# VHH binders against Daf-12-interacting protein 1 (din-1), part 11

Target 1, 171 residues: Daf-12-interacting protein 1 (din-1), of Caenorhabditis elegans (g5egk6r2213to2383)
Amino acid sequence: QRWFYKHFPMVWTGRLALKSTEAMINLHLINGSETFLNDVLGRQVTEENPRRDSVKILQRLRLDNGQVEHIYRILTNPEYACCLALSSVNNIENLKENDTNLKSHFIDYLINKKIAGISSLGEVETKFKSARVHVFAPGEIVNRYLSELATSLHDYLQNTDTRYLLIVFTN
Short names: E, the ipSAE of ESMFold2; O, the ipSAE of OpenDDE; V2, 0.75 times the mean of E and O plus 0.25 times the DockQ between their complexes.

## First folded at step 4 (VHH)

Design f35 (from b2, 14 letters changed; framework vhh_7b2m_4; at its last look DockQ between E and O 0.45; V2 from the best seeds 0.36)
Fold by ESMFold2, look of step 5:
Structure f35 (fold): chain B 171 residues (1-171), chain A 124 residues (1-124)
Amino acid sequence: as target 1 above (171 residues)
Amino acid sequence: EVQLVESGGGLVQAGGSLRLSCAASGFTFSSYAVGWYRQAPGKQRVVVASISSGGSTKYSNSVKGRFTISRDNAKNTVYLQMNSLKPEDTAVYYCARDTSSGYYEPLEDAFDYWGQGTQVTVSS
């Protein structure tokens, strides 16, 4: 059985959006507070109390000017939540397109622009807490994070050539 | 539908003045920060000025003392008064909602945050 899913079970599935492109992703909590994450994404799926279904990137954090160093402490804060995002693999007809979209429209896009993608999730009274969402492609800041806080996961991702994003929820 | 429409650009001689306007619709204008950015060909879009919902203003060093941002919440409009224009001010000027907040900036190719732009050309 898969080592990754044993240690980091899926905690959310939904859409990641940038412009007119979407990719279905699964989130796996790798560090921080599951309580915080559930407060942000929703704890119960019902007709009256649904979970959030998407995250839309509308802002950026430049990675080529040193400013990310000023927020690294917030990204590693155990009060918040850091997730690994993987392509959702629940529909064979969409598998190739979804994986291609994740790579080209999110991972390669963020790397080429030298940015992290940023979303703001607004509070919805009794349903959802607000959060700032940081979407990182593999690179220097992610390598630092994983080497400090999840060394075995870092080795796993390198050895399996896994396509991923690191998504950090803060407030 | 959130919409931001810039106007007031044009050709002007160095030392001259222009007033840019940004008409906003589709959201509660008075509750949002708005700002002006500019982009010269082949360059990244950079902040020029911003104004908070409460009226607090910030300016880039290159325009301090020459440009003034203001807002009229009754008309859902943000203005940029540009005085003492220089050739290096030549650019497309963009209006944006939810302007720079510390390290987080509007994404250049996210339509929901940007207007269409207005060209300003300053000749010597």
Scores: ipSAE 0.383, ipTM 0.770, lowest interface PAE 1.0, mean pLDDT 84
Fold by ESMFold2-Fast, scan of step 4:
Structure f35 (fold): chain B 171 residues (1-171), chain A 124 residues (1-124)
Amino acid sequence: as target 1 above (171 residues)
Amino acid sequence: EVQLVESGGGLVQAGGSLRLSCAASGFTFSSYAVGWYRQAPGKQRVVVASISSGGSTKYSNSVKGRFTISRDNAKNTVYLQMNSLKPEDTAVYYCARDTSSGYYEPLEDAFDYWGQGTQVTVSS
């Protein structure tokens, strides 16, 4: 639970949306460019560089129809940021409900349909870079990625019932 | 934020014509593929036509030869010219932005980059 705060910086808090369902998540950067991520999401709620407060899944990428090479290219993009998304820990009373929603409406949904969730963050003139967001549930692709690049994190996740998503931002 | 606003729907007799428009804002319109989709009551949303950033067009078999998709990048607008309309064309018509990648598909129930839609009703 607190293990993630010690090992990976929490870089963003906000809403993840899929259809009519939302879950509050914290993003912990595990690989890639924090500068790119900040350019995409913003850091502070200000008029010049406002922070985005939500990401909505609007498209899908099929994982079971031979697109594995495309997915690995996403994960090796020169300008990307890879984050672990966890249920927000802003209030202990809300944690279980939010965590259950993350599991039932996001993780199970993506696993059952064998897809990754996709969002496109549009260009805004002076505030944000454009980016494509890939939302992966636990599975073969994520296990391979984490076992190669974050072995201790992978071991921790396998030894716990931590509910998570892997969220990858690319240009 | 990305917005798409459809217009031009209405009631028309079989054999008639309508021209739908979709006004886009909040993104670099010329850089993205855009498509028209439709949903009849009790049916899934299905693709009707799409146009790439370079102007290449695709049509579903049900509308091929009757519908024409086009875009005006100066006006950030995509159009669907519908000719020889049939009662089975009755649906709410939506436009949506594509990522310009053959790997990415829309979510069937997504609403945020789908506009409010425009109703097309074709009487027999």
Scores: ipSAE 0.272, ipTM 0.651, lowest interface PAE 1.7, mean pLDDT 79
Fold by OpenDDE, look of step 5:
Structure f35 (fold): chain B 171 residues (1-171), chain A 124 residues (1-124)
Amino acid sequence: as target 1 above (171 residues)
Amino acid sequence: EVQLVESGGGLVQAGGSLRLSCAASGFTFSSYAVGWYRQAPGKQRVVVASISSGGSTKYSNSVKGRFTISRDNAKNTVYLQMNSLKPEDTAVYYCARDTSSGYYEPLEDAFDYWGQGTQVTVSS
């Protein structure tokens, strides 16, 4: 874990929402543009420099085996940010519950439904850039992504019981 | 106040046609996608059709080729032309405002305002 946090620092923390369930997550930038991500999510919560505090999944992408290549292509746009989402550790008291929620209502849900979660973040008074958010549970697409773009991380995740989502922000 | 009011439902024989209307008010209609949902007895509410603010349409597989969604922004109205109706189309049909955008299928949570619904009954 120490290796992971050293190489992939947290760049955002907030709520991930799906239906009536929420989970607190930390985003760690794996690949892509930090600037882009900052423009989309913000960094600090101030009036002058606000930050988004939540991402709500409102759409779904069916992960058909025949469409894996197509899906992969759309996720490798020139301007993007690829993040690993982990359960937030800031609240130790709720860590177990949060982990359970993340697993049952997000990871397992997406896997069982064979979908990716989609969110569309709109531009807010030039304070935030718009983006499409793609939320992936571990699987073929994610493995392919990581094996190609972050081999060391891929290996790390394969050898640990880390619960995670891959969240990709695109224009 | 945002309002959606459905009309045009009724009883029709199999193979018949109906045209549903949904009158919208209280918001900039042209800026939002809108959709039709239906809920059959004992079943979950499901999406039937949607139309984006730009006019792009999506249909459930069960109604493709038979139903047509359209909108008139000047009248703040969305329509559902239902042809070749089947008994399995029997349901309460709801109009909803869609806050989502793009190519992907919206979840139910993407719809933030609903009409009261209109009953469609298709007899054998």
Scores: ipSAE 0.378, ipTM 0.751, lowest interface PAE 0.8, mean pLDDT 90
ESMFold2 (binder alone), look of step 5: mean pLDDT 79; pTM 0.795
ESMFold2, look of step 6: ipSAE 0.307; ipTM 0.717
ESMFold2 (binder alone), look of step 6: mean pLDDT 81; pTM 0.815
OpenDDE, look of step 6: ipSAE 0.338; ipTM 0.721

Design f36 (framework vhh_surovatamig_d1)
Fold by ESMFold2-Fast, scan of step 4:
Structure f36 (fold): chain B 171 residues (1-171), chain A 126 residues (1-126)
Amino acid sequence: as target 1 above (171 residues)
Amino acid sequence: EVQLVESGGGLVQPGGSLRLSCAASGFTFSSYWMSWVRQAPGKGLEWVATIKQDGSEKDYVDSVKGRFTISRDNAKKSLYLQMNSLRAEDTAVYYCARDTDSSGYYEVLEDAFDIRGQGTLVTVSS
């Protein structure tokens, strides 16, 4: 956990939701615009820019071979923020349950279904207006992306068997 | 022309039941995962339930598990939501939605769920 805090800023802590399951995650920015990410997630709670406390996965994108070009375009979008999502360790008693939920109900679920999760962060009154979130589990496409963009990070993740999601914000 | 027409909403007392229907046309209904989503007054859209093309897999948001049942009739091109043990917090406009990831259109769309109809209002109050 300390290695990530040292090399990548922790930009957000909150809940990731999929159906009835939630997991507390920390987002570490690995590439892209921190300013953009702060704009879509909100700053400190204010009436002008309230901080989001959750991201809900509402739709799926199948990871068939015909989608490789589209997925890579998402991952290389010049107007984006790419984050590692790690299990939050804010409570000792909840740590094991949270980590288990992240692995079984998010990581393994996405891998077994061969899908990525999709969410929208537009205005609540205007569904899916602007910002879009893609949630990727470890896999061939993510491994290729990380090996090209962040070789040291990719090596660290492989060597430590760290459980993670790659979360990409685009507009 | 893709059309989804919801019906079956109304006023019901807490603990009551309603069955929502969605009539689909203009596409191959049996080729899509289908979902119910809802929007309570002053709140955002909330996913409620999803069903696979052949009905073999079903998923629900935690707050409705054990109370709601999603089903489909591919021959009639219809989607249903049986709602039992209704609570005040279930008050919302309910929308039938086509899940675009199962359509063969594997692109990320601007809209996550394809919602076409005006929905059907469910009001739970005594």
Scores: ipSAE 0.011, ipTM 0.180, lowest interface PAE 9.6, mean pLDDT 76

Design f37 (framework vhh_7sr4_2)
Fold by ESMFold2-Fast, scan of step 4:
Structure f37 (fold): chain B 171 residues (1-171), chain A 125 residues (1-125)
Amino acid sequence: as target 1 above (171 residues)
Amino acid sequence: EVKLVESGGGLVQPGGSLRLSCAASGFTFSSYAMGWYRQTPGKQRDLVADISSGGSTKYGDSVKGRFTISRDNTKNTVYLQMNSLKPEDTAVYYCAKDTESSGYYEVLEDAFDYWGQGTQVTVSS
């Protein structure tokens, strides 16, 4: 999470302020496995239902150690983090009314930082806009989405070098 | 009280077959994933096979194509059909119940709460 904060300071804290609006979107990304899932479970917990072991939930996706390491490695790579953030922008546009600036903000940030060798909007379009994104809302039961997430992860790992999977929590 | 009772173990020749049964009680059997594990003296417990509440199956690499896990929800029983048995299949076989309902996800070995007493399988000439 520290290196991610340096590259995406507004997003790392679970918040993103749009470039030209006062709207804010809380984004929560898988970056470091247990920490991410523990935070998800914390948002769903009541006093009667204590936090569950987040490692068990991740294991129940039937991912082997190589697949878990591959996803972790992608999420901790600054190059891929920028691409995954772009993927989340495309999906969020469908959920937030009048928040069309979010996509432009992320694309500008990616280009300005020269991450992944991207220097133009056209390169972003051809390389990353077809990326897959899965969105979890805060307070949702993660288990309701595990089979959908597993299918998306399977497709990502089997089918293409350019399709990135990102899990995003939005308020 | 959750109870798992294994049966069907025994002595068999290489190339032979055995069918293990696990009778379950004390919980809503149809809602939980079930599994079979085995252990040889001095070694860690090893996954043989598991089956979700929906019937999805997973197998350990050493038994794929030889063993078949199945369940009968009307009898609260899970089965392991073992074919083409080899001396290296000699172990105590344990039945296991998942910690939570498997309705929305696959089960993994580290998810099991309850274990049976085990049944011995010996494969020798």
Scores: ipSAE 0.000, ipTM 0.102, lowest interface PAE 18.0, mean pLDDT 53

Design f38 (framework vhh_sonelokimab_d1)
Fold by ESMFold2-Fast, scan of step 4:
Structure f38 (fold): chain B 171 residues (1-171), chain A 126 residues (1-126)
Amino acid sequence: as target 1 above (171 residues)
Amino acid sequence: DVQLVESGGGLVQPGGSLRLSCAASGFTFSDYAVGWFRQAPGKEREFIGAISGSGGSTYYAVSEKGRFTISRDNSKNTLYLQMNSLRPEDTAVYYCAADRTSSGYYEVLEDAYDYWGQGTLVTVSS
């Protein structure tokens, strides 16, 4: 059994099962490369083999097997599950430094999924106060960033039952 | 217009069974995944399970697997939830929901569902 959703050309979503917590994580890939997006279109995760599918997805981030294993270990650690499953607009200015198009796609995605709205003042709001935006580059940087975020966000995000992991690919 | 209407809720004793129905109209039911959610008083809405448009694939939250069964009859545009061995903690308003953006594949998060029914109350008490 598997599911996926594709709404915008630059957005792909799937799900990961967190066996330790009986929780599900939505995995969102927002990519500024049409070639990369076309290459990953049709890729899905399954509840029966979430590890195998996660390895395939993470390999699309140009990670080696050791890095994929480390990220999988973090994703399945019940102590960090809530921290890695969150998406946020609090650090959205970081996206502007890398790719204005990615920032736009991220905002559009959140609005479409009814996670965020636009106030009468044009400000972007999310329903998840403690969510965080994860902006990643390939390889070592992704793995290091996830480890640092898991550690630094644990206390703050522990009380949130939010199940989103957003990976933003900057080229 | 799109409409989902739940029915079959009521009072049942612990250990009893109930079958809920969800009648869909205003869209091609067989093309879309549908799911069941519930919300107990003072608690967040929680996912119970979902079924693909064809009915060939089902998913259940681990805590509900074995007691609850989801099925659909596309010829009647109806979704079902069979609940067995009911417990007081199953007392909740039960909602059906459709995810028309998934092209027949289900989603497990509330935010992915486009259309919701009004709910049907299930009370489990002696």
Scores: ipSAE 0.000, ipTM 0.108, lowest interface PAE 18.2, mean pLDDT 53

Design f4 (from r3 with K98D Y99S P100G S101T L102Y G104E T105P W106L Y107E D109A; framework vhh_7sr4_2)
Fold by ESMFold2-Fast, scan of step 4:
Structure f4 (fold): chain B 171 residues (1-171), chain A 124 residues (1-124)
Amino acid sequence: as target 1 above (171 residues)
Amino acid sequence: EVKLVESGGGLVQPGGSLRLSCAASGRTFSDYDMGWYRQTPGKQRDLVADITSGGSTKYGDSVKGRFTISRDNTKNTVYLQMNSLKPEDTAVYYCAADSGTYYEPLEEAEYDYWGQGTQVTVSS
């Protein structure tokens, strides 16, 4: 959990996290994360127990129980507009189905600011595949966290060894 | 989803070598972290070695320098090369995929995939 807060210090707020609900995880998984769960883990989340299924999926990413709870609270909080999660994904091209103007804006920001030496779309794709970074952008209001997310991504790309990173933008 | 089948176990003299193989079937083998664990009667399973999808390896303290884990994504197989075997290496060796978090008992993690195990006996 210290790793998550160190790299993504502006993504989490304690007051908003207290309002997390289990019902919201099903909406987030259906609208953005279900394809990720099927493609990454070969699994499908059911409606019978979405919290158990979501926690199980996050645990398979080798996250500690504190990080699992933290990410679950972010994903299920109806007042939280952007999310970051740790994941393992094989192919960035699979994210095309979740591509929005927000994803394009974030990628443009990385290129324009030369984050981690990135200066072209081809370099984004190469570095994201190598570092296992995937972006799902079903939402449109992450702009207020864009610089913080880019700084955290820069730190991740410079200092990571075998990490996985999933960035999820939600409404 | 993932089914794991171990092979290569057997009886060997102290100082000998064995190579274990674990053949995986199912989706996304190249994305899964793979590991070898061992268990003696009455003990919990202990980490022998693991290898991430990216190729990073970790070893248990008792086997460092003697054992080598590797993977072949083309053959959907993970290997454990065991050298300089000692009587205390006698155990059932299990192949595992996605062992869960470090804070959960591996045997109780619902999502863990495990093979049936292969016996390794080191004795004169």
Scores: ipSAE 0.000, ipTM 0.119, lowest interface PAE 16.9, mean pLDDT 57

Design f41 (framework vhh_surovatamig_d1)
Fold by ESMFold2-Fast, scan of step 4:
Structure f41 (fold): chain B 171 residues (1-171), chain A 127 residues (1-127)
Amino acid sequence: as target 1 above (171 residues)
Amino acid sequence: EVQLVESGGGLVQPGGSLRLSCAASGFTFSDYAMSWVRQAPGKGLEWVATISGSGGSTDYVDSVKGRFTISRDNAKKSLYLQMNSLRAEDTAVYYCAKDLTDSSGYYEVLEDAFDYRGQGTLVTVSS
């Protein structure tokens, strides 16, 4: 959205996948290392070095089994990259459908299961063998993180009922 | 280039045994946890078992605990599933899958979102 483009750099556009469902998302860097993010996702798209265009959730991190300290350490590590994920605005006709998919098949799914979605990016293709994507839905720990590290963003998200995910790239 | 090739499936009678193998190439095998997942006729994918990169920890779906044993040989870059006391319900195509679960135990396979790798090997338990 316009407000997010003004305050946080858009660093990536692509597909987020879970099972047979996909949603187009834009990532806006909130905190951490843009250099690390570019190393993990790939640099500017060229014929010689194509950037990653999709992330598929294949694992989970449980949020209800006492892992609060681990999660907060992930969110606050400055060597990682913490991004806000918003529905991608690429087509007027598909905007509503994409936003609905993001809500029903990703946000609600993660909230109802009390999990974060995980994707592993540490394939032979990257220099970070243990690279992972952590996908968090809105909730108590995400709200605490945003209120401490991004107060204006937190206020905006609460006041506008914006559908979002918090996506953290780790090594 | 990651490649996984499963083998060892076949027809077996209830109560019988089979040993499945998976030959891995294109990555540092010992750095990654490995899993077996299966798909029964007309059903979705089901996670069966996982083994850590070192082989030091294993986990199983409840229906196979005590009957199946997952193991690995890092020198040979091979994953195995020893299946004993086979039941008709174990009939499925079995797939080897690369997994990046860490040793902390915090990260788990998401059973209904897992993508298999390789062509799979068919196990039929029938008299």
Scores: ipSAE 0.202, ipTM 0.646, lowest interface PAE 2.7, mean pLDDT 79

Design f42 (framework vhh_7n9e_1)
Fold by ESMFold2-Fast, scan of step 4:
Structure f42 (fold): chain B 171 residues (1-171), chain A 127 residues (1-127)
Amino acid sequence: as target 1 above (171 residues)
Amino acid sequence: DVQLVESGGGLVQAGGSLRLSCAASGFTFSSYAMYWGRQAPGKGREWVSGISYSGGSTAYASSVKGRFTISRDNAKNTLYLQMNNLKPEDTALYYCAKDLTESSGYYEVLEDAFDYWGQGTQVTVSS
């Protein structure tokens, strides 16, 4: 088999439980198979691809049920960590208590790397206060969220005013 | 009713050039990334090149980088592969493929990841 998943701006895979921040880095840069192939093959991810606006990356995605199934296949592997940034984050403060470390690293990453133009905690709060956050914990039954995830992604892609969506997977 | 029809293959001497075309129908061509693949006699399929739906991004297998150029004409629903400095090892059946998803970005992907393949056009490079 030589199949590789191609919905990179949606999902980052890899055994990056201790480096969820790195997975988020890859999401906003992903517009090609090279980064994903490096992850799938266990290679070090590189920044060879130029940075892209998350809105432009999202606009390249028109999710159907097949694409949602591909995302689901990745999400059902407990060895992988995934962070996904799309156009609709509704209060990042709603991250679970057990995600304190991941949340801190993620926020620090957004600020320090100026992701989506964010350079301060106030900008994180402003840009993400009206978006939705989905968090999947280790061992959580992802299949119960499959239809909700599909609906949320479809609604966000159809929303003219969509800004960012943060979906966090923890290990 | 997706259809992909390749043309432009033929017999050429080493060092020569050929331009392949792929005429697409049955889908919104301008919404999909497109790819060229090849299969040499007695071997599996090999990815050669790919191009984003807008034509703004391209990628190439290392074996053809610098010699081949992929392009598209969305108004004509046509994909092209300009092949320069051909080598005997470029001898293969060349075919185009449509990406699984519309408005997707792309790089190199393996042949089994594609939604549709055409019938192919034979390229033979003599030494």
Scores: ipSAE 0.000, ipTM 0.117, lowest interface PAE 17.2, mean pLDDT 54

Design f43 (framework vhh_7b2m_4)
Fold by ESMFold2-Fast, scan of step 4:
Structure f43 (fold): chain B 171 residues (1-171), chain A 126 residues (1-126)
Amino acid sequence: as target 1 above (171 residues)
Amino acid sequence: EVQLVESGGGLVQAGGSLRLSCAASGFTFSSYAVGWYRQAPGKQRVVVASISSGGSTKYSNSVKGRFTISRDNAKNTVYLQMNSLKPEDTAVYYCARDLTDSSGYYEVLEDAFDYWGQGTQVTVSS
């Protein structure tokens, strides 16, 4: 069953409401944790293929094949096999140019808010062994959604393996 | 741009053999499962065989024991060796990239196959 973690994460789907805009945004939390799948989805990893759910979720995001390929390259690259990422369907081609700044901001946010018990850069590196943090969203969206997701993710990250975590935002 | 190009089709007599090839480009071939589908005149497209990134194979009951799927990651190519051909094997054969590795699982996720090739015609005469 270990092969699930090498290529594709397990998936959780939620809906995120922005108080100020009345907008409903589909949130797809993709994680390679067996504990998360069992607790949240009520399923046994050994009895189901979580990549089926990942593919179905990605199809529902109305992503084109190029956008799906980009996400899969991140998840299947050995350098990025353990990844924490935020994504939006807009401006994907330009996100790599801002990745360093957004990654730094996200890591600083985790430390300053003590998310998942993280209080230093060394703990981020230890917690996410060889993980890469990719942010695929405009800075304003990242700042807003990190504030809203912090509470929801806190308990999840405390009790689960974060090796394959991809957060996808859709319009 | 992702591209799949089939070749090797043709006309053969019953009991004969053909080897189909599918050349892939525009993606990391070794990381994806790849499958062969076929569509006979007036019928729906159905799965024939698939091979995972790790080399595990799966076959439809109608071709099991007669067809062999294989891959060469160095050449970004997948093959379908077809032996003991029957008239009912007459169809257009398509290659498709699998967004999921269905090897080791009982169901084929048709919706997960994308980037279809143009197909290659196989005709088996009696």
Scores: ipSAE 0.000, ipTM 0.100, lowest interface PAE 19.0, mean pLDDT 55

Design f44 (framework vhh_8h63_2)
Fold by ESMFold2-Fast, scan of step 4:
Structure f44 (fold): chain B 171 residues (1-171), chain A 126 residues (1-126)
Amino acid sequence: as target 1 above (171 residues)
Amino acid sequence: ELQLVESGGGLVQAGGSLTVSCAASGRTFSDYAMGWSRQAPGKERELVAGIYSGGSTYYADTVKGRFTISRDNAKNTLYLQMNSLKPEDTAMYYCAADLTDSSGYYEVLEDAFDYWGQGTQVTVSG
């Protein structure tokens, strides 16, 4: 089964420059649906920025403390379907296959969508070996997980040779 | 580091045209979303135009149809062609770069920018 691929058709890539750490990180945002993504964006659209032209998710994920808190509040919105979330930051090699086959489906999705130009399992294992993976599910995320996420992202930016972060939103 | 240096500002009469330029040095220009913001004395800064690394553009409603943003990655230069200038376009114009955007799907916001230039003054008389 490839349920993950079915649920995550939308992918965005970008880079973050964090001057406080003098580090740069490649961001890959995978969203479970266009509706969920547009709802996240629509809540911050002003009248000067029409919704059709305001698909601005990377700006909201620059790890600014205000944006992190805003995303947390959106992800805990009871209007979204609740599903299981990863309890901690893992690199891709440390994901367990028995977590609803998440690891297998996630790797398959990266290859099939050619995320960052990747087209083989060997390239995933080489380029994303040290990538941190965060999977967010509405309704199950609590302040402890968000605090862990912030701390782990800071540690990753200080101590990792690779500069890849995967943030996955599910519905 | 990345350095941004604006040029081309000056005095122009209402209805006239002016092009301002921004030269980037120190890092790969093509990796950045670029933008132009402006600030008049006593007013808040506003994003006027943005161009993503992929080439998609954004314009504020106040300048849409009159201003054109463009980039030359081979010359590491950003341009803003301003046509049909009005006295209310009088402001200090700032060049900005954002390393966050590389997709072309997103509107560039002023608070997204990681690097800023010192500005170039545009004065429209009329």
Scores: ipSAE 0.000, ipTM 0.120, lowest interface PAE 16.0, mean pLDDT 56

